# Designs tried in a protein design chat: VH-VL binders against q9h9l3. Part 1

Scores and structures below are computed, not measured.

Target 1, 176 residues: q9h9l3
Amino acid sequence: PRKMVAIDCEMVGTGPKGHVSSLARCSIVNYNGDVLYDEYILPPCHIVDYRTRWSGIRKQHMVNATPFKIARGQILKILTGKIVVGHAIHNDFKALQYFHPKSLTRDTSHIPPLNRKADCPENATMSLKHLTKKLLNRDIQVGKSGHSSVEDAQATMELYKLVEVEWEEHLARNPP
Below, numbering starts at 1 at the first letter of every chain, in headers, positions and changes, except where a header shows other numbers; antibody chains are not in Kabat numbers.
ipSAE, averaged over its two directions, is called F for ESMFold2-Fast, E for ESMFold2 and O for OpenDDE. V2 adds 0.75 times the mean of E and O to 0.25 times the DockQ between the complexes of E and O.
[cut] stands for letters that were removed.

## First folded at step 1 (VH-VL; framework fv_reozalimab_arm2)

Design r1 (at its last look DockQ between E and O 0.04; V2 from the best seeds 0.00; counts 0 for: pae E 13.5 > 2, placed apart)
Fold by OpenDDE, look of step 1:
Structure r1 (fold): chain C 176 residues (1-176), chain A 125 residues (1-125), chain B 110 residues (1-110)
Amino acid sequence: as target 1 above (176 residues)
Amino acid sequence: QVQLVQSGAEVKKPGSSVKVSCKASGGTFSSYAISWVRQAPGQGLEWMGGIIPIFGTANYAQKFQGRVTITADKSTSTAYMELSSLRSEDTAVYYCARDEYDSSGYYRDYGMDVWGQGTTVTVSS
Amino acid sequence: QSVLTQPPSASGTPGQRVTISCSGSSSNIGSNTVNWYQQLPGTAPKLLIYSNNQRPSGVPDRFSGSKSGTSASLAISGLQSEDEADYYCAAWDDSLSGYVFGGGIKLTVL
């Protein structure tokens, strides 16, 4: 079978006003939800805004964080040649400063059948949290402590699996 | 404290367009989404759309699809709302407000906790 | 016309407990959290309640929110003159993929 992984990244704010989104955590899971990669990542620039409420990143997580360049290499090694599933995944790739081939990318934020299944407009961009709740009856990203990128990646994979057959057939007929 | 400061009042002719700005200060622009909400005279609040500046992703209420454009400039911590093909019914006070988001997009868990002062847009022939 | 339905007006005397209702559907209040906004005359709205029943900093505990099914309620205990304002309920709507407001209710303190 094809090799498929799901990825979720958390970003912090760097630059003078924290407007630059820098990778601070990356989680990758396989088709079964097993964690292949989960590391805190140290941005090359000083962190101005941890964005903890959303990212879950705190100062303590950066103490032994993997330097970006090293982490990037590790992550790319995992992703290469695989179908990569993510939600709004272009943001993850941007943070990684890496862009996976479109033909091998699956973005659960842009899968009409998935939205349809969730009784949402097919062309709308729905949040991972919403789709997860609606289709998996699971609460993710709760509270003010930030996200768990592992949970998010797992949820993303589970969501995709719901429409995998249909969507893969669609993509086969309509390659990007 | 965080503040949103909007551009000044506008008077427009029908068929024209208006662009309202919303500048954030005293906080981290990148940590929040910006929503636009309008209120016609004597009427209630109406959500128009929003943007997550760090991602550049915007979404719109269906009513305004194709007529409204929301953008953001991270370098100046400013969000913009442009409404085209103006009608008299577009006469309203337009507010920007910061809202929550997650790494995957919009989510309204904690509400719009900071609002701009509002921009009055009057559309008249 | 508003997706969420609120009575147009309510009134109470100082010290009284007043309840403001908000009714929606399964696609909004039924599936998502409810926020409440207070709008004083001539001012921008202010977040009063978020996540159904949470108060932002600075909001007195005499304000409380609740949600049940497809309906939500804002309760104001010990009504004060400064509470005279418009109150809006709001929630995300899954079917519309957008934020929706109630029509707003004008609360008068007699």
Scores: ipSAE 0.007, ipTM 0.557, lowest interface PAE 10.1, mean pLDDT 90
Fold by ESMFold2, look of step 1:
Structure r1 (fold): chain C 176 residues (1-176), chain A 125 residues (1-125), chain B 110 residues (1-110)
Amino acid sequence: as target 1 above (176 residues)
Amino acid sequence: QVQLVQSGAEVKKPGSSVKVSCKASGGTFSSYAISWVRQAPGQGLEWMGGIIPIFGTANYAQKFQGRVTITADKSTSTAYMELSSLRSEDTAVYYCARDEYDSSGYYRDYGMDVWGQGTTVTVSS
Amino acid sequence: QSVLTQPPSASGTPGQRVTISCSGSSSNIGSNTVNWYQQLPGTAPKLLIYSNNQRPSGVPDRFSGSKSGTSASLAISGLQSEDEADYYCAAWDDSLSGYVFGGGIKLTVL
């Protein structure tokens, strides 16, 4: 069977006024939610804004973080040839400076059957937090300490499983 | 119209290395992937690896891991494939080819839609 | 040794329909899209079919592709003398983490 993983990334602000989003944490889980990768990543540029209330990234996390180029190599080795599930996953791929094959990409923010199960408009973009609460009866991203990319990747995989059979059949008939 | 033009034929001795260039024109070089495929005389096609120039990351077929280095120079719109520790079985025509991403930024599995003319590498004493 | 299996040759006469097969496994054709390439003698390969059944611009509609399970087929209707070439199937293989090709099939137009 085709191997499937879920990914979630956290970004910090680099560049002028901290407006560039740079990768600072990446978590990858397998189909069962087991953690395959979870590292803090040191961007190649100076961090201007840690964005901690959303990213969960603090200066202490960068002390022993894996340099971006090394981390990217490790992450891409895991992703190559697999179906990769994420939420608004184009942002994760941009932060990795990587384009994964569209036929192997699953974005839970743009799956009409998933929105339908959540009683949301099929073409609406729903947050991971809202979908997880509605469909899994689980609160994620709780408090003001920022997100956990492990928690978010695990939730993303569980959400995809709710529509996996239907959506995989749809994509087989309608190649992207 | 994208065109890929490769460097000329090479004759090499066993144990040496060869570096083949592939220059792109007629498009934005960093917006697509470049793959390398070889074909030994009278034989089929064999994928060696590829690179996505905007990201600088190369991936390699398992058979060639450790012997092949694939790079790109965005300023000259040129990709390179270097094969080390040459032996007679490496005698082949080496092609570069383009894969295209769609405008949304997702990798589209379009196959290799533009090919270079090929570079003949002969390994003999 | 090719990961994807194709017969070594096929033949047909002008106007006939020829079907070229390609067999793989669950790690390649069974899980991934199939592309087809034509290689005329002395030239680089040319993409004929991508994403199982899509034609690039400039490829005639007499070329069509299909996929079922771990097998794929290229059909050529209205066979013409210029269709004499080698034909390769290709797919991504998950277990090898790379593209794999069939061994190629030499099509002769009689």
Scores: ipSAE 0.000, ipTM 0.515, lowest interface PAE 13.5, mean pLDDT 86
ESMFold2 (binder alone), look of step 1: mean pLDDT 89; pTM 0.923

## First folded at step 2 (VH-VL)

Design s1 (framework fv_sotevtamab; at its last look DockQ between E and O 0.04; V2 from the best seeds 0.00; counts 0 for: pae E 13.9 > 2, placed apart)
Fold by ESMFold2, look of step 2:
Structure s1 (fold): chain C 176 residues (1-176), chain A 123 residues (1-123), chain B 112 residues (1-112)
Amino acid sequence: as target 1 above (176 residues)
Amino acid sequence: QVQLVQSGAEVKKPGATVKISCKVSGYTFTDYYMHWVQQAPGKGLEWMGRIDPEDGETKYDPKFQGRVTITADTSTDTAYMELSSLRSEDTAVYYCARDYYDSSGYYEAFDYWGQGTLVTVSS
Amino acid sequence: DIVMTQSPDSLAVSLGERATINCKSSQSVLYSSNNKNYLAWYQQKPGQPPKLLIYWASTRESGVPDRFSGSGSGTDFTLTISSLQAEDVAVYYCQQYYSYPTFGQGTKLEQL
């Protein structure tokens, strides 16, 4: 089977009034949850809102952060040819200015068997925090210290594993 | 269970200062913003400001800027709202309220409120 | 400031009938990046603090009866009580949290 990774990104506010979401951290883990990539990323525009309470990004993280263009190249090299798992992953790809092949993309926010396992409506877009608490008995994203993209990527991979056999068989029967 | 317990009613003269306490229990005090809301008798709700108990950062509605001071004491899990230069129109019930939290962050959709503290300003 | 205007200021509704309360904001409270409307509804009974009913314009708070629903987007919002109960007699407030929070002036709901 193809090698599989999970990705999670954190964003800061750039542009007018800080309303543009720009990539400021990216973490990638392998199937076993080992960290393959975890870097703070310097957006090409000035940061006007760190969004720290959600992003976990602080001014100190940007001092030696990898410039976006360089980080993007590193990240895309890791993703190429792999099954990429994420949660609401279109937002991560948008922040990377990248489209991964749909047949190689797995989005834990849009897997009906996962929602049903969590006793959630099939069509609901459930948060990573909610699914992780329900299905893994683990609290993530607690308090005002912000999210950890490593923690979130690891949780995303573990959630996918709960439905991996069923969902991969479904996709084989229903190619995208 | 989350509880916000406010100090008792106060009677003050114009020009005085009042300080209302809000003691929390049932959650980690520094994990949420604490907000203060004014309700004059027979009137609607008006947001006054908030504090982050973790670092003391505050934000105030311009209507109250310069007269309101919000503080927090993390050793006692208690927030305070101090209103100075009191006027008769400051006669109101004052509420503390906790912000709403979900996986997307903190928002001013207030899920828990104190019981309210009546402040009466009369000469 | 984003000004929140409710209509009507008061209304009387018979038990079992539908009650509809409107709320208009002076500017949009829809954040296009996440497609969420930053709008809440509260119920307040005499001598009590407000009680959160609805957030994100249409999401019911836990423990709120399903006869309460919120709808609308952008600048125009509605709270609907599908079948009025006696305990629903209260003042209702809308509130935006797109910026520093502001409340509507309130709508007093009475039983006919």
Scores: ipSAE 0.000, ipTM 0.499, lowest interface PAE 13.9, mean pLDDT 88
Fold by OpenDDE, look of step 2:
Structure s1 (fold): chain C 176 residues (1-176), chain A 123 residues (1-123), chain B 112 residues (1-112)
Amino acid sequence: as target 1 above (176 residues)
Amino acid sequence: QVQLVQSGAEVKKPGATVKISCKVSGYTFTDYYMHWVQQAPGKGLEWMGRIDPEDGETKYDPKFQGRVTITADTSTDTAYMELSSLRSEDTAVYYCARDYYDSSGYYEAFDYWGQGTLVTVSS
Amino acid sequence: DIVMTQSPDSLAVSLGERATINCKSSQSVLYSSNNKNYLAWYQQKPGQPPKLLIYWASTRESGVPDRFSGSGSGTDFTLTISSLQAEDVAVYYCQQYYSYPTFGQGTKLEQL
């Protein structure tokens, strides 16, 4: 069986008026929640909006941040060949300018059994915060300091583990 | 109708601090960024910074080297600009200006302006 | 910072004649994703705050007379007054809002 990792990224605003979402932090954890990667990343373009309220990113975090191209290489090396779990993971891949094979991707924002377990509509898109609270009785993304991508990645992995068996069986019967 | 009304002229000595106000009416204060612009006598316009009245988030031009503080009081629909360590070069008219807004979002063009506040810095 | 440079610094035009003011940005203010130029023009009369005339490089603000028009894209922009009126005597500023706002140095338009 392939190894499984969970990923979560934080983005800042670049480009005109900060409309472009650029990768500024990436966290990757293994099946047990151990941190495999957690780095601040320097976008190739000037940061216009740190989006600190949500991202948790501040200017001082960028002083020694890893250049995007270097970070991308490091991250891709970790992800290659793995089952990658994330929440609304298409945003993370977009920010990474990388697309993981669909057959090896697990998006917790689009797993009907997970929503069903949380007493949510199966086809609804629920937030990671809501699912984590409902299913794990844990509060994430609290406070005013912004999100923690490590915490979010860990929560994402824990959520997936709740439905792993059922969902993997479903995917086996219905390959993407 | 939208109105931005600023406080009156100020005379300060070098090293002092000035705080001017901009009271708004005719729109929801928290729905728009509020900007401050400096204009020295006979000179051009210089952007100083802005605030999001909804959450208090601010942006400043580095030129003012941390001497400027922009705040907002949502209970009175008033924005403030405080400039410390005043210099003769700070003698200018200061304007508050509302951010332009359309269906696409906020953009730092200014559709409504206060009448301006003259700050004179002299020994 | 994006530097805005206007030309000329001053201009004298006869009533009824065309007035043309140019503005150049040190880098493009065109956003390829929406194909919009983050460029505005303002009019300022003595003792008054600036008045927004044009935004998105060519869109007139409400209430602005038709004789005012904005053109250009990327780094080169032009404000045109097709037929100068007496009330048009003022200082005009271009401003980019692609990044943190910066203004041109202004162009003083006088009646000849």
Scores: ipSAE 0.027, ipTM 0.589, lowest interface PAE 5.0, mean pLDDT 92
ESMFold2 (binder alone), look of step 2: mean pLDDT 91; pTM 0.935

Design u1 (framework fv_unasnemab; at its last look DockQ between E and O 0.02; V2 from the best seeds 0.00; counts 0 for: pae E 18.3 > 2, placed apart)
Fold by ESMFold2, look of step 2:
Structure u1 (fold): chain C 176 residues (1-176), chain A 127 residues (1-127), chain B 107 residues (1-107)
Amino acid sequence: as target 1 above (176 residues)
Amino acid sequence: EVQLVESGGGLVQPGRSLRLSCTASGFTFGDYAMDWVRQAPGKGLEWVAEIRSKAYGGTTYYAESVKGRFTISRDDSKSIVYLQMNSLRTEDTALYYCTRGYSKVRGVTTYYYMDVWGKGTTVTVSS
Amino acid sequence: DIQMTQSPSSVSASVGDRVTITCRASQSISSYLNWYQQKPGKAPKLLIYAASSLQSGVPSRFSGSGSGTDFTLTISSLQPEDFASYFCQQSYSTPLTFGGGTKVEME
């Protein structure tokens, strides 16, 4: 069977007035939640707004940050040929300047059986924090120091496992 | 004064294991990436492995020649980086250097280099 | 992996000579290239980072140039303490790779 990974990214503000979202951290975990990749990434553009309260990114994290082009190459080597799980994953792929095949993409923000398990409307776009609390009885994204992309990627993989058999069978019958 | 001190080298038979340690002092160890670089007798330098800081998830990278056999790890509370070397081969015979990875920002780019080197510890793999 | 081809493998030179060492990458590495000096019996020491930037405490007779695939280390007037081996190293992507080295030795 094809290998599966989960990804989560954090972004900072670049460009005029910090309005452009640029990749500043990426975490990838395997099926068991083991970390395969976790790097702070230096955007090719000047960072205008670290967005620290949400991103968790601070200036000190840039001391050993990997330049975007290098990090992107490393990340894409890990993602190629794999089923990639994420939450609102189009944002992560946009930040990577990459489009993964739809047939190999799983977005936990858009899986009706997962919403149903959480007693949420099937077509709602649910937050990762909410789904994780309801379905895994865990709090993530706690405190004022911002999100952790490792924690978020691990939560995303665990959520997908709750519906994996059902959803993979659905997708086999209904190719995206 | 920034200092790196390697230890744990020795003579070992092929197929056996050895663990190298590198003790760091004089800087905030947990903020830095750490690398191992080796040099076979009379030969050039070969990068072996790197471990990122704990804040970056402790991500590890390996040279192809050591993948699956060597494991780099760190203990930030003791300011030590380790290299666990399993299934040693004669071509692993070398002086092993511990080094600190440093990032320098210039403009919008960051350049990575090894700015502090230890004196090395010798590993000899022979029958 | 990015291969670094360094030439020459050795140079016989005298004090006062200009010494030029070249390093070629198997693909573009922009300016992500470092130069290290290794004196006999000692650990390597960083000379140049980012292709052309001198590390603190390195004499100005050392200079680096190049970008993309072709890089050069120049010692403008060789001093007795410069007899050593020199290595280029790319930091563009992992695995990090070194050139084969250039030994600068006394004629």
Scores: ipSAE 0.000, ipTM 0.461, lowest interface PAE 18.3, mean pLDDT 87
Fold by OpenDDE, look of step 2:
Structure u1 (fold): chain C 176 residues (1-176), chain A 127 residues (1-127), chain B 107 residues (1-107)
Amino acid sequence: as target 1 above (176 residues)
Amino acid sequence: EVQLVESGGGLVQPGRSLRLSCTASGFTFGDYAMDWVRQAPGKGLEWVAEIRSKAYGGTTYYAESVKGRFTISRDDSKSIVYLQMNSLRTEDTALYYCTRGYSKVRGVTTYYYMDVWGKGTTVTVSS
Amino acid sequence: DIQMTQSPSSVSASVGDRVTITCRASQSISSYLNWYQQKPGKAPKLLIYAASSLQSGVPSRFSGSGSGTDFTLTISSLQPEDFASYFCQQSYSTPLTFGGGTKVEME
């Protein structure tokens, strides 16, 4: 069986009025929640909005941040060939300017059995925070200091594990 | 280029006062904690004082050896951190380094280290 | 206060040698341990933070390990430019405290 990793990225605002989401931190954990990667990343463009209250990113974090191109290479090396689990993972891949094979992608924001388990509408898009609270009885993204991408990645992995067997069987029968 | 430049050192008699300054450049000074670390001639490093960034309340911390005598402060508008040294003692003789404190996230934990150091300014307390 | 005990105080080594420096904390400091290098007449330079994280620009021959109370700095293959003093420093709590230092000298 393929190895499984979970990814979570934090983005800052670049471009006009900071509306462009640029990768500023990426965290990757393995099946057991061990951190495989956790780096601040320097966008190629000037940061207009750090989005600190959500991203947790501050100006000082960018001083020794890994240049995007280098970080991207490191991250892709980790992801290649693996099942990648994430929440609303399309945003992460977009920020990475990378597209992982759909057959090897697991998005916890689009797993009906997971929502069902959380007593949520199966076709609704629920937040990671909500699902984590409901299913893991864990509070994440607490406080005003911004998100922890490691924490989020770990939570995402744990959530997926709750429905892994069922969902993998579903995907086997219904390849994306 | 990130740089710290200390000044204000000199020769003073015991009981006198001296004010050290450290001018920062090349980075957003106000975002960082700043520390003073000293090194007596031929000896090791000794942490003296720390001042947090305004975002963290600008809280100050001191080594027991200097509590009540030294005061660390900062002027973010000028990118300067100060060390007011009163009631100087012979044991205060040292090269005084200004350092930038950095907070690094690893996993869910934030670690603190001093990643930028000035060249230091020498303080000699002698009768 | 947390006392940091560093050993040895000095070590003689040759180019190419494996050098190991130890630092012990008087109480657990988790991984809040940094290593600095200081060359004669120069300011200290950060090598390792968080016990095992290599600072940017530092050669890979440097590595840090340990957690809790016992920590180790290792130079896998000593280079001429590595002859210097090394200091551990805990950042677990204030007051920040340094080890006594280790001088790596040429044999």
Scores: ipSAE 0.008, ipTM 0.563, lowest interface PAE 11.9, mean pLDDT 93
ESMFold2 (binder alone), look of step 2: mean pLDDT 95; pTM 0.959

## First folded at step 3 (VH-VL; framework fv_unasnemab)

Design u2 (at its last look DockQ between E and O 0.05; V2 from the best seeds 0.00; counts 0 for: pae E 13.9 > 2, placed apart)
Fold by ESMFold2, look of step 3:
Structure u2 (fold): chain C 176 residues (1-176), chain A 127 residues (1-127), chain B 107 residues (1-107)
Amino acid sequence: as target 1 above (176 residues)
Amino acid sequence: EVQLVESGGGLVQPGRSLRLSCTASGFTFGDYAMDWVRQAPGKGLEWVAEIRSKAYGGTTYYAESVKGRFTISRDDSKSIVYLQMNSLRTEDTALYYCTRGYSDVSGWTLYYYMDVWGKGTTVTVSS
Amino acid sequence: DIQMTQSPSSVSASVGDRVTITCRASQSISSYLNWYQQKPGKAPKLLIYAASSLQSGVPSRFSGSGSGTDFTLTISSLQPEDFASYFCQQSYDTPLTFGGGTKVEME
């Protein structure tokens, strides 16, 4: 069947008051958690707020970062034709200025069976950290250095595997 | 200037209905979650309802005390969030605040907080 | 539902005092805790999010700490404008819930 990857992105603030989210790191892992892509990315706009507490991005990371246009091309080449798993993945696609087919998109923040396994409300939007702790007994995003997009992508793939059979069958019966 | 303006409050009898509106301006309304929070006279704050942005499916959440009686909705084209309150009870008497939820920073930020509040609209439910 | 227990319910204090307010969650909420200030007749104002992150424009005399179930808000040197009610609020799960509030009053 189709190959499956997980993606996680970290964003910095650009635009007025730093409220626009612009891509500054992207990590992609395969089904087994092996890293396929992990690059710091230089946004095309001036960075107003590095958001370091959450993003882990600092000014030194941008010195040799891959320009957005080049990075986008590399990333989209990897994503094309694949099932892409993410957490709140719309934000990642928005930062990439890209629309992946809904039928090939899996969002661990909105999978009712996953919430049910965690004894959480089925319609709640659950954080990746919370689901990972409850279902995998692992702590991610620890410390003041911000998120690791590799760690987060790997955790997202592992979470999806817990419900993959059930959810893929659901989607086959209920095409998006 | 970011602004939230509530309207539609008033005095109503138990069992009646009331619709609150909150008009938003000064920001891209469709990108944000919106909440209603109430405060009974002389009491603390009680969260009532939330509606997520379209990006998160427009999902709604309710406090147990209002579930089945209240409905939150939004009209992104008009930048308005609504609270339809049916089967009102005296314990629903409160000042109702509209709030903007901050959840669109750095992808899926793990942190949700209400960074903008309106001045509120008063609902009094009394015989 | 996650209950938030806030203590004390009121504090009488003087300008210059250090004031601490405690908030306890009925279960672990990690760092998904916010603090709000409310002056009489006014809407609440966000002070701190994510347990310890200071909102823009909030004076540095305010600080938050804690993780898991126990959280504190500290005002290092109380100013006249700080006499208000303070509320903690968890954002870990719906329903979102507030502590009962702490009124900081002039002695």
Scores: ipSAE 0.000, ipTM 0.478, lowest interface PAE 13.9, mean pLDDT 86
Fold by OpenDDE, look of step 3:
Structure u2 (fold): chain C 176 residues (1-176), chain A 127 residues (1-127), chain B 107 residues (1-107)
Amino acid sequence: as target 1 above (176 residues)
Amino acid sequence: EVQLVESGGGLVQPGRSLRLSCTASGFTFGDYAMDWVRQAPGKGLEWVAEIRSKAYGGTTYYAESVKGRFTISRDDSKSIVYLQMNSLRTEDTALYYCTRGYSDVSGWTLYYYMDVWGKGTTVTVSS
Amino acid sequence: DIQMTQSPSSVSASVGDRVTITCRASQSISSYLNWYQQKPGKAPKLLIYAASSLQSGVPSRFSGSGSGTDFTLTISSLQPEDFASYFCQQSYDTPLTFGGGTKVEME
């Protein structure tokens, strides 16, 4: 059995109008929710919009932030060989400019049994916040301080653990 | 229960002014952007104006068709958003909806959508 | 301004039919696309946001797909309560703009 980690990233806006989402924070937790990685990351491009209300990122966080290329290397080292759990994880990988093997990827935004358990349409894309509230009776992404990527990663792992057995069996029968 | 209630609509002559109000309840008003969207009789939807929350600078945006004539504002202490409409034209005739703008992160991207709508208030501009 | 073009403007269908509505943006809007439903005499209702995310409480027969410039709203099996007008809306940039709408009518 492979070790599992959960990942969540925060993005800031770059580009002419801040429409480009660039990695500004990454958090990785293990199966038990212990933090393995949590760093502010400096994008290679000028930040136009910190999106602070959502991202929690402020200008002062970027002063000593880890350069993207360095952070990417650190993160990839952690992810290599592991089952990576995330919510809408394709966005995280896109921001990292890295794509983990599909067979080792678990996206909680695309697990029908998880949605069913939450009384949601099986084929719908539901938010992490909604699933967390329904299944874990916990409120995340609240307040004015923006999202906590550590909290989101932990919630993602806990959600997956609810359906881990049946979903891993499903994937074994139907490998991606 | 989350609710938006528009008021202030009526019949006016071209060139006159009208002020619309939208009263919000059931949620923390100050945390949300608010929009006005109008619909002419038998026509589609047209975005009119938006005002961001104070946390995002309270910035205002306008459709080109109303820029310089309409002003959107808000009173967070009263949970009300306003639309001051000056120099009204016949083409401004429409049902005006107040909407709550919600910003959420799906994956790593912030998305904006209008998830709550009022029933609207009718503005008729006619000679 | 970003122009949103919907097609068709109207469609006649029967209960149980698969209905597909298309929305095209004049420039890439990534996934900043929302779908609304409006029944006669009622305010619009949010169905889909971020191109493919289903709003809470919306039936699973509704789905959204697409990115960039081309988007699709699909009703897998049309129900009696689905006869209404549908609008796409881009939130990529201001001014926010809506498609012209699609009226789904009973055949």
Scores: ipSAE 0.022, ipTM 0.670, lowest interface PAE 5.9, mean pLDDT 92
ESMFold2 (binder alone), look of step 3: mean pLDDT 93; pTM 0.944

